# VH-VL binders against Probable Rho-GTPase-activating protein 6 (rga6), part 22

Target 1, 235 residues: Probable Rho-GTPase-activating protein 6 (rga6), of Schizosaccharomyces pombe (o43027r312to546)
Amino acid sequence: TNLCKFTFPTPECAPPSLLLPHIFAQCVHFLSLNALHVPGIFRISGSGPVIKAITEYFYSPPHFWLDETSEIFKRIGFPSYIDIAAVLKRYIMLLPGGLFTHKDILNLLVPLYVDSSRVKVPIDIRNEMAALCFSQIDSYVRFSILCSLLALLHQIATRTQELENGMENTKDSTLMKPEALGIIFGPLLLGNSSTDLSKSCPSGNVNDLMRFETEKARVEAKIVEGLIIHWPEVL
Short names: E, the ipSAE of ESMFold2; O, the ipSAE of OpenDDE; V2, 0.75 times the mean of E and O plus 0.25 times the DockQ between their complexes.

## First folded at step 12 (VH-VL; framework fv_gevokizumab)

Design u5 (from s1 with light chain S30T; at its last look DockQ between E and O 0.57; V2 from the best seeds 0.00; counts 0 for: pae E 6.2 > 2)
Fold by ESMFold2, look of step 12:
Structure u5 (fold): chain C 235 residues (1-235), chain A 123 residues (1-123), chain B 107 residues (1-107)
Amino acid sequence: as target 1 above (235 residues)
Amino acid sequence: QVQLQESGPGLVKPSQTLSLTCSFSGFSLSTSGVGVGWIRQPSGKGLEWLAHIYWDDDKSYNPSLKSRLTISKDTSKNQVSLKITSVTAADTAVYFCARSLVYWDYTGDFDYWGQGTLVTVSS
Amino acid sequence: DIQMTQSTSSLSASVGDRVTITCRASQSITNYLSWYQQKPGKAVKLLIYAASSLQSGVPSRFSGSGSGTDYTLTISSLQQEDFATYFCQQYDRWPYTFGQGTKLEIK
């Protein structure tokens, strides 16, 4: 089958015995061990032909393992970390219905992770409520994808903080901070949560919809940033 | 066309209650996610947020002034009112009302403002 | 509370100049920052929201930039009608707070 049991390399960052598509598991495993320091990871586009080749090769039995001895790499070279990250990101993008199928997931998550809400939820209550919200995901595979992804993104953010503590000027860094990862993954993870913007737009005015869409994207990014920062506490 | 207009007494004596009215058009407080706020500006000073009221009658007040402020609405008249009790000279300011749209359960900035009304507190 | 500081209270410039106005937050506000224009006897106008997004109907010579705690409003080529006072405001956290204002005077 195309699914495998997966244990994240850092056991405290994810539940044990996750169930992942093989290629997703291979990408997460490889990146978690080898690519926590890569500038521009997930931001820089990978090669489309390489991404396609990896996807087709490692989806079919018996070639489940991403290592340098695989015959495909004699033909195309070993993929960059950027290419492997792009495979992972593309898998999430193409997931039918996205990771979250709840129509109002943004409205549920805003009080938990957006400090500018009308009522700010205390940190300890926030993390418990977030864990409960994510337990409502109707597919263990989707749950496993979310857990392993957030574990990986948390590791990248932690490593970035460690590396930048030794830097003189962190504003010029191309390492991926939680803010940057939130911008990339916010719309990717949450962008399909509401299908009727006219019901969510307070005024119902079409001229206001343009600003509402811009603010939606920024809220999505802020939520995912918060999830990345606080991920071990959500578990 | 969204428009807001403040009206008030102009002059109020110390210790009295200041009452202000915001009349608006081009939107309704019956619409989900719509709010109206009050902001004031003492002469030569910055802007100070006072209070918000939302379509669902939820209210927020500046904590430093909360004990003296009351905000209310009349949706059928497209009006919002603010009362400030026990006024002193420190309450002399230009008072503005402004629309604020809620974005995903949070209050945003103020996209449309009234022209402001001057209120002077003197004996 | 988040304090918003505009260190320059007044500045002078000529028509055609590029001007910048700065605003600093006491804590990171993650781009939930708006800029307003205030002219005597007129309603306050929203210029920029979300730190860099131009409000509908605002001329393209206005732009916003910045992140974290430091934000700027830029007018690329000053026009006669741009004489006004400019305020920043954060809407990241309650209570929402404003800068003290920067008055732009035409030389």
Scores: ipSAE 0.070, ipTM 0.588, lowest interface PAE 6.2, mean pLDDT 81
Fold by OpenDDE, look of step 12:
Structure u5 (fold): chain C 235 residues (1-235), chain A 123 residues (1-123), chain B 107 residues (1-107)
Amino acid sequence: as target 1 above (235 residues)
Amino acid sequence: QVQLQESGPGLVKPSQTLSLTCSFSGFSLSTSGVGVGWIRQPSGKGLEWLAHIYWDDDKSYNPSLKSRLTISKDTSKNQVSLKITSVTAADTAVYFCARSLVYWDYTGDFDYWGQGTLVTVSS
Amino acid sequence: DIQMTQSTSSLSASVGDRVTITCRASQSITNYLSWYQQKPGKAVKLLIYAASSLQSGVPSRFSGSGSGTDYTLTISSLQQEDFATYFCQQYDRWPYTFGQGTKLEIK
């Protein structure tokens, strides 16, 4: 796939120059500018046909842009922000090898973000260690994807917080808090690790393995939640 | 099949040391990720976590009772012991031991419990 | 310490009813929540872990939901054997803490 140079709209949340696939860059750009306040973004399922159409559009060069002049808009109309978010989420889900190719990356991150009161890491050290983990990504494209995504998620989380602060009723479950975003993107970002589950499961039986997977997903969610919250300090 | 069984003195006098033993089967405390915890329940009240011991002999205590609690294990006998010093009437409760499996971190729920043993502190 | 609050100490229901029990944490516990069933003379039984995951061997009529600080145990169709006391527990951080319990009684 063709790559493009990408500058995140909020420079403090990402490196100055990223290399991204066009589909990913356009989705991030579009969502960053227009969809930070959208309730249920990334949680609500988009339209299958719309997602397919947009995906196919980008995989048929020279279609590189997602704006009001895009041919796709002429054909299917303006997609919803939910649909665009779904395209981005699907891209990450289908990324071969995932973002992290190192199988131990989860093990490295767990002590940093899981608060069991057993191991306490100072915040500054935690952030540095997280950054170190990210430096293990050997692909600049994957690194760029990770950075741009976390930047976007951080913005969404920030906007959510702002909205909550301005609302009389702060119990709106439709808002995408860091925890909610973590639940969605935890497994997507960290779940493709080729960890031998049989070695990590105490009993090795089917039921315990299922629980292991469930707990793994939860831990992944917590890690990504932490990364989202503290992203500017990690970067 | 995983099973746990608590044993204790039933009756303890104030200021004495309460000794409890948890005997278990169906798993080993030599297995990585395995832990055993003690929980108690006063009559008509909720559950209170007391202490936890892991396969690597790492231990955790309830901060409010830490000075009085000692948890230990005998892996060869599949037993975990809890001692509570300087007991008072407030320590009267049903005492449970339960297994916890650790995944990725040192936190976990209790998937198997003993039946509990009643301990009464009375003069 | 994280305080776990079950606002309803006792609930009356009939066989076949849909029952919901709520649990609130004083702080976010990030789905590190379990639900237990306690019956007199029997071992405490784990029902739900990780807020919404059904423990093996537990009937499908039991379900858990929630996030952040608010969690719910639901029994879709109450059976006779379901009359018991139910506890929530957080294992997000030490010390682990339990709710006060909700006793489900026959109406």
Scores: ipSAE 0.244, ipTM 0.730, lowest interface PAE 1.8, mean pLDDT 88
ESMFold2 (binder alone), look of step 12: mean pLDDT 89; pTM 0.903

Design u6 (from s5 with heavy chain T102V, light chain S93R; at its last look DockQ between E and O 0.60; V2 from the best seeds 0.00; counts 0 for: pae E 4.5 > 2)
Fold by ESMFold2, look of step 12:
Structure u6 (fold): chain C 235 residues (1-235), chain A 123 residues (1-123), chain B 107 residues (1-107)
Amino acid sequence: as target 1 above (235 residues)
Amino acid sequence: QVQLQESGPGLVKPSQTLSLTCSFSGFSLSTSGVGVGWIRQPSGKGLEWLAHIYWDDDKSYNPSLKSRLTISKDTSKNQVSLKITSVTAADTAVYFCARSLVYWDYTGDFDYWGQGTLVTVSS
Amino acid sequence: DIQMTQSTSSLSASVGDRVTITCRASQSISSWLSWYQQKPGKAVKLLIYAASSLQSGVPSRFSGSGSGTDYTLTISSLQQEDFATYFCQQYDRWPLTFGQGTKLEIK
């Protein structure tokens, strides 16, 4: 009841006819059309009361249209771009079971997106292997969330590059490059992988375990950075 | 305690093969996720990565030198060897071996190094 | 190949000074960078990994920062034992490459 058919506004960036939770679809649609240029998007915290008010609709009807005519906004005001980005990020954080159910997703993705990998994946099959890895997502809704999110993040990264090089030629450390987006979304998308820590820490000493956790977070960030950069090629 | 120590010939004639040995203790190359690499430093110059060997006998080489390099290990002796063929004066350097921890099939940085051994190519 | 550049080859400082050493990559390396300390006749010592993570046993006066292409190593209050040569190294992609080094000398 809370799901809707969704077509990403830039159709070459995502598969057609995705199936998204209504609130997620509204946030992605709004941000993709209006907020590709916003400094600090996804990094800066939004208004807690506004975010809370919207999240009450994550799992129960009624759904609403994200515009100023909706009753929810008459008392709390219409959310800022930062608020809407925070709602979208919050949805992903609270997603039951996460996006990936493959128990060893990092071992599948590292050879594809970590350039110093010992596994030599021919560049001409990397995209096909990435697509096959995403077929492990057992829910079309989770698949739709991933596709729409990566499409949005790719557009933000592209717009950031245009602003740095193009007509506005702005350079701002708060603009969201793929590296920054990867740091934010790496743990959100991949952080609940069931990678066995004891098998991935060869020496077993405490110092190596602490470094392993640091490297895990950075591997997650690098993978998501690569997905953002190369997203059109995976489609 | 992890320790690595390089040994080599000190002096090598041009066109010959340089053979280096890294002897180590405090870890084993039979253990998953461990690697040993070789790095060199010409006098007054920066460091140059040469090669890496992993616990599963997989190997990585610097592409600029690959045709001249051979890395191998003897797990029972806790040793790694590097051979460099057809040496010239440009191969005069201090040679280091170093351990790295390998995560998810990628080569990391180097957490323990040997003291280095100087190799001079005459000429 | 990613070229790592430490444009300052030598830097003079006194005990107690705050010292900053820079390293630039020819392409973004996404914070996959380490800092090393080298003293003559001694084994090279890993100080910082992942651009900003302090290696176990390294004094807290050492810190690292940076992202993308530009990275720095900072020593907050220089001590006598810190006079050495410092190298950066990227491990983002093949081949692994190092900076040319910055020698920290006593004034």
Scores: ipSAE 0.275, ipTM 0.694, lowest interface PAE 4.5, mean pLDDT 82
Fold by OpenDDE, look of step 12:
Structure u6 (fold): chain C 235 residues (1-235), chain A 123 residues (1-123), chain B 107 residues (1-107)
Amino acid sequence: as target 1 above (235 residues)
Amino acid sequence: QVQLQESGPGLVKPSQTLSLTCSFSGFSLSTSGVGVGWIRQPSGKGLEWLAHIYWDDDKSYNPSLKSRLTISKDTSKNQVSLKITSVTAADTAVYFCARSLVYWDYTGDFDYWGQGTLVTVSS
Amino acid sequence: DIQMTQSTSSLSASVGDRVTITCRASQSISSWLSWYQQKPGKAVKLLIYAASSLQSGVPSRFSGSGSGTDYTLTISSLQQEDFATYFCQQYDRWPLTFGQGTKLEIK
């Protein structure tokens, strides 16, 4: 995969120097500029053919840019922001080994974000501990992907909050709150398909295993929700 | 099959200590990720969580009742016990024990319940 | 503490009806919500966990939805055996708290 240096519009949301795959960098950049307010972003399914076309475009050098002048737009028309978001989500889903290759990273994060009533650690210390967990990522590319993604998700969450504050009716379920984003990206970021969960299942029966998997996904969602909310302080 | 059964004195005098026992089968508190909780329900009212005990003997209490509650387990007998000190009429309720499966140290819902035992506090 | 509110204490319906029961949390509980069914003389039964996951052995006519603070239990086609009291419970944080319950009665 071709890599590029990515600079966020807001330096406070990410490190100054990130090394990202072009497809990922351009999607993040595009969404950051244009799609922070889009209802249902990352939740609504995109067009399969469009996602495929964009993916193939980036995997065919020298195609490095995604803007209004991009050849892909001439060929397939202007994709929706939902489609771009879907490309980004699919990239994360298909990343070999995931972002967190160390199996114990989840174990380190759970005490920090699960059951806030049990956490007696000051918030600043919690954030430092979270940062320490991220430092366990050995690949700079994977680290960059994680940082850029969380920065984007934080921006979306912030925009959502701003919109809610301006609205009389805050019951719009289409808004992408941190909880909604956590549900989507929790399993994607922290899930490990290679992990044998049979040892962690108390009863070992199929029904309990299914429940265990569901609860695991919720824990993952809770962690990522917390990371999204507190990202500027963690970074 | 998972089963739980509560037992208690039925009647307790004010200021005395209420002792309850939960006997269960189909699972063990020696198994990692297993917990048992106590919940009560006054007549015509909602459910109130009281206490929880885990396989590793860690315990959680309702903060409003913590000073009066003691939960313990006998793994060899598949039993969990709850003691409530200084009981009043407000402690009259049906008492339930229930199993909870835990992911890491996070717990909260109950997948299997006992039928409950009625305890009346009266002079 | 998180307060769980079931605004409807009792609901009348007929067999075959679509029934909806609502539960609201005083704070976001991140879908850490379960629904229970209670019948006199029987053990409380878990129906839904994690807001929308169906417990094993529970009929498919039961479903859960919601996020944040607002959650819903739905029975698509009410059966005779479904007349009971239904409770929601949050397990996002200690202490665990329950709704007041909604009694479903025959119309």
Scores: ipSAE 0.170, ipTM 0.698, lowest interface PAE 2.1, mean pLDDT 86
ESMFold2 (binder alone), look of step 12: mean pLDDT 91; pTM 0.934

## First folded at step 13 (VH-VL; framework fv_gevokizumab)

Design v1 (from s6 with heavy chain G35S; at its last look DockQ between E and O 0.42; V2 from the best seeds 0.00; counts 0 for: pae E 3.7 > 2)
Fold by OpenDDE, look of step 13:
Structure v1 (fold): chain C 235 residues (1-235), chain A 123 residues (1-123), chain B 107 residues (1-107)
Amino acid sequence: as target 1 above (235 residues)
Amino acid sequence: QVQLQESGPGLVKPSQTLSLTCSFSGFSLSTSGVSVGWIRQPSGKGLEWLAYIYWDDDKSYNPSLKSRLTISKDTSKNQVSLKITSVTAADTAVYFCARSLVYWDYTGDFDYWGQGTLVTVSS
Amino acid sequence: DIQMTQSTSSLSASVGDRVTITCRASQSISSYLSWYQQKPGKAVKLLIYAASSLQSGVPSRFSGSGSGTDYTLTISSLQQEDFATYFCQQYDSWPLTFGQGTKLEIK
């Protein structure tokens, strides 16, 4: 088992004084220490019962951490890295309104992380602009969650890159590249931050709207991909 | 619902100006995010993008032909026009107009096309 | 300009066949690629956008894949109505450019 005692995380490239929900903090901590190299992390589904059990455990005070003595482990055993990742993903998924509360945040981020061929502003400036956008998050907890998550994702991406560099020309789709992570977390982080799509869709017809949704998801993925890649420079 | 139809002179003499009109329905160029482009295809050859016009009257031209191309729109008539000056035999082609929508970022693909109009440049 | 290359100008196949058409860009186009179907006397039809997204109304036997510079259109089971010319188009950068097309003919 890769599970060790859960402690509050101090992830790389995260604010030093993070106030994080325990369930989230513990997951981030665990994954940061044990699961950065795990293929398919966040793509592979965890055990529903395990996810549920862990979630319920954390929402039943005074349970604030998981360790070898935790009664939950006596009951369900030690969770896998995939289960922990799934718990984290589920937590993010269920956050009301997402991490971004501003309706226009997506609109602001879109021009920052499109392809360089389409944007003339240098990436360093775009990262600064992104940082400014994030500074507008009105909840410190949400801000902390975002930072911690992106820090973790950056670590995963970095590890993936390191593995790839060791494996010449691997097209291993199981590796969690920034692009893959973006696809997963793009909609999770930004999906609720956009205004009525009907307003943004020029024709308003169903077919165009469907495409718009698809494009939106792609853009969300790209934004998060960019954030993951450039996170140390954004923070 | 979305339809485009090209119209042109069919035959143009060398050195003259070719004027094309795209009439469309099912959408409006007054709507943000709507754009229309012109593409041509010589017989038996590939497609060549010519020009692009946005709802806000911003335009883009193929650099190789920019000096000879003028694209414009009449929003009230749901029409886009293309003019090509100093035409030669090389300009003989089927000319298409097509719609392109800007979604979240700039796009350039065309989701609806006209059937095209043949223009022959000949003396 | 970004050159789009469809190395196969013509392809013969039979109904029921799996058909793949390839398109290569001279530089990365970041999945800003669309596939079109052209039939004589008909309007050009968009099949795939964003490299892999199926346009509304297009049969599911059509699919797109690829990234970077290399892209593929696949018809899982060719139907009679699928005999046509297919071409790719990048919209990553101006000017917009098209592949030369691949004509799919009946064997």
Scores: ipSAE 0.467, ipTM 0.775, lowest interface PAE 1.1, mean pLDDT 88
Fold by ESMFold2, look of step 13:
Structure v1 (fold): chain C 235 residues (1-235), chain A 123 residues (1-123), chain B 107 residues (1-107)
Amino acid sequence: as target 1 above (235 residues)
Amino acid sequence: QVQLQESGPGLVKPSQTLSLTCSFSGFSLSTSGVSVGWIRQPSGKGLEWLAYIYWDDDKSYNPSLKSRLTISKDTSKNQVSLKITSVTAADTAVYFCARSLVYWDYTGDFDYWGQGTLVTVSS
Amino acid sequence: DIQMTQSTSSLSASVGDRVTITCRASQSISSYLSWYQQKPGKAVKLLIYAASSLQSGVPSRFSGSGSGTDYTLTISSLQQEDFATYFCQQYDSWPLTFGQGTKLEIK
């Protein structure tokens, strides 16, 4: 009942007829149309009170419309692009069981996206195998969240590249490249796929556990970076 | 305490096969996620990775040298060996073995090294 | 192949100095970079992994930083035992490649 039918504004970037929580759908829609250029989007913290107020509507009525005339925003003010991005991240973070319920998803994705793996996978095979992995997500709502999010992140990365092609010094840019988005979303999307620390650390040594967690986060970031870059090809 | 030690012939003549042995302690190459690699350094020059061998007997070789390299292990003796065929003066170097841990099928740096063994190729 | 360049082949410094050693990759390596210390006749020692993570047992005077293509190793207060050669290594893509080394010598 808190779900709605959703079509991503750029239809080639996502399957049609997705099923999303209405707040998630509104945030994705708004950011896709208005915020592809925002420096530090998803990296910069938003207003805690604004995010908290919107979070109270994740699962309960009444619904809201993301425009300045809505009653909720007369009380709290209209959220910034940074606030809306933070709400989106918060929704995924609070999702019970995470986005991927398959506990071994990292084992399937690492060979596809990490270049220093023991085997290189050709790009056409890589994208096809990734699509097969995602087609096995057992919840259409989780699948819809994944597709709409990656479509949005792909658009942000594409717009960033377009804007930086017009810049002489891109090293000072605060626009969000796939690498930065991968660092933010890697642990968020993939970090809960394994809970068995003995499988994560071959020696069982405490110092090795810290190293393994560091490398896990970097692998997760690389996978999400690759998905963002190649997302239309995975579809 | 993880330790590795290389042994080799010291001097080898051109066209011969260079055989090296890495003996190690403090870990086992039967343990999932463990690998041992070989790296060499010509005098006053940079390091060059040669090969890995993994706990599951998978192997990786530097493509520029692949046709001349053979890596193998004896897990019961905690040893890894490397052979380099048809050596020339360009193979003169200090040879190191080193451990690397595999992270989600990913490997790349070396957390423990041996002291190195000098091999000189000359007539 | 990714080329790793340490543009300075040697540095002279005194005990107590703050020293920085640089390493540049020919393409972005996404912080998949390690720093090693090498002394003649001794085992090579891993100091830093993942560009900035300190290996267990390495003194806190060592630190790493950088991103993309540009990376640095810093020794905050040089000790007598720190005179050695320092190598960077990328582990972003195969084949693995190392910098040429920077020799840190007593002034």
Scores: ipSAE 0.377, ipTM 0.724, lowest interface PAE 3.7, mean pLDDT 84
ESMFold2 (binder alone), look of step 13: mean pLDDT 90; pTM 0.917

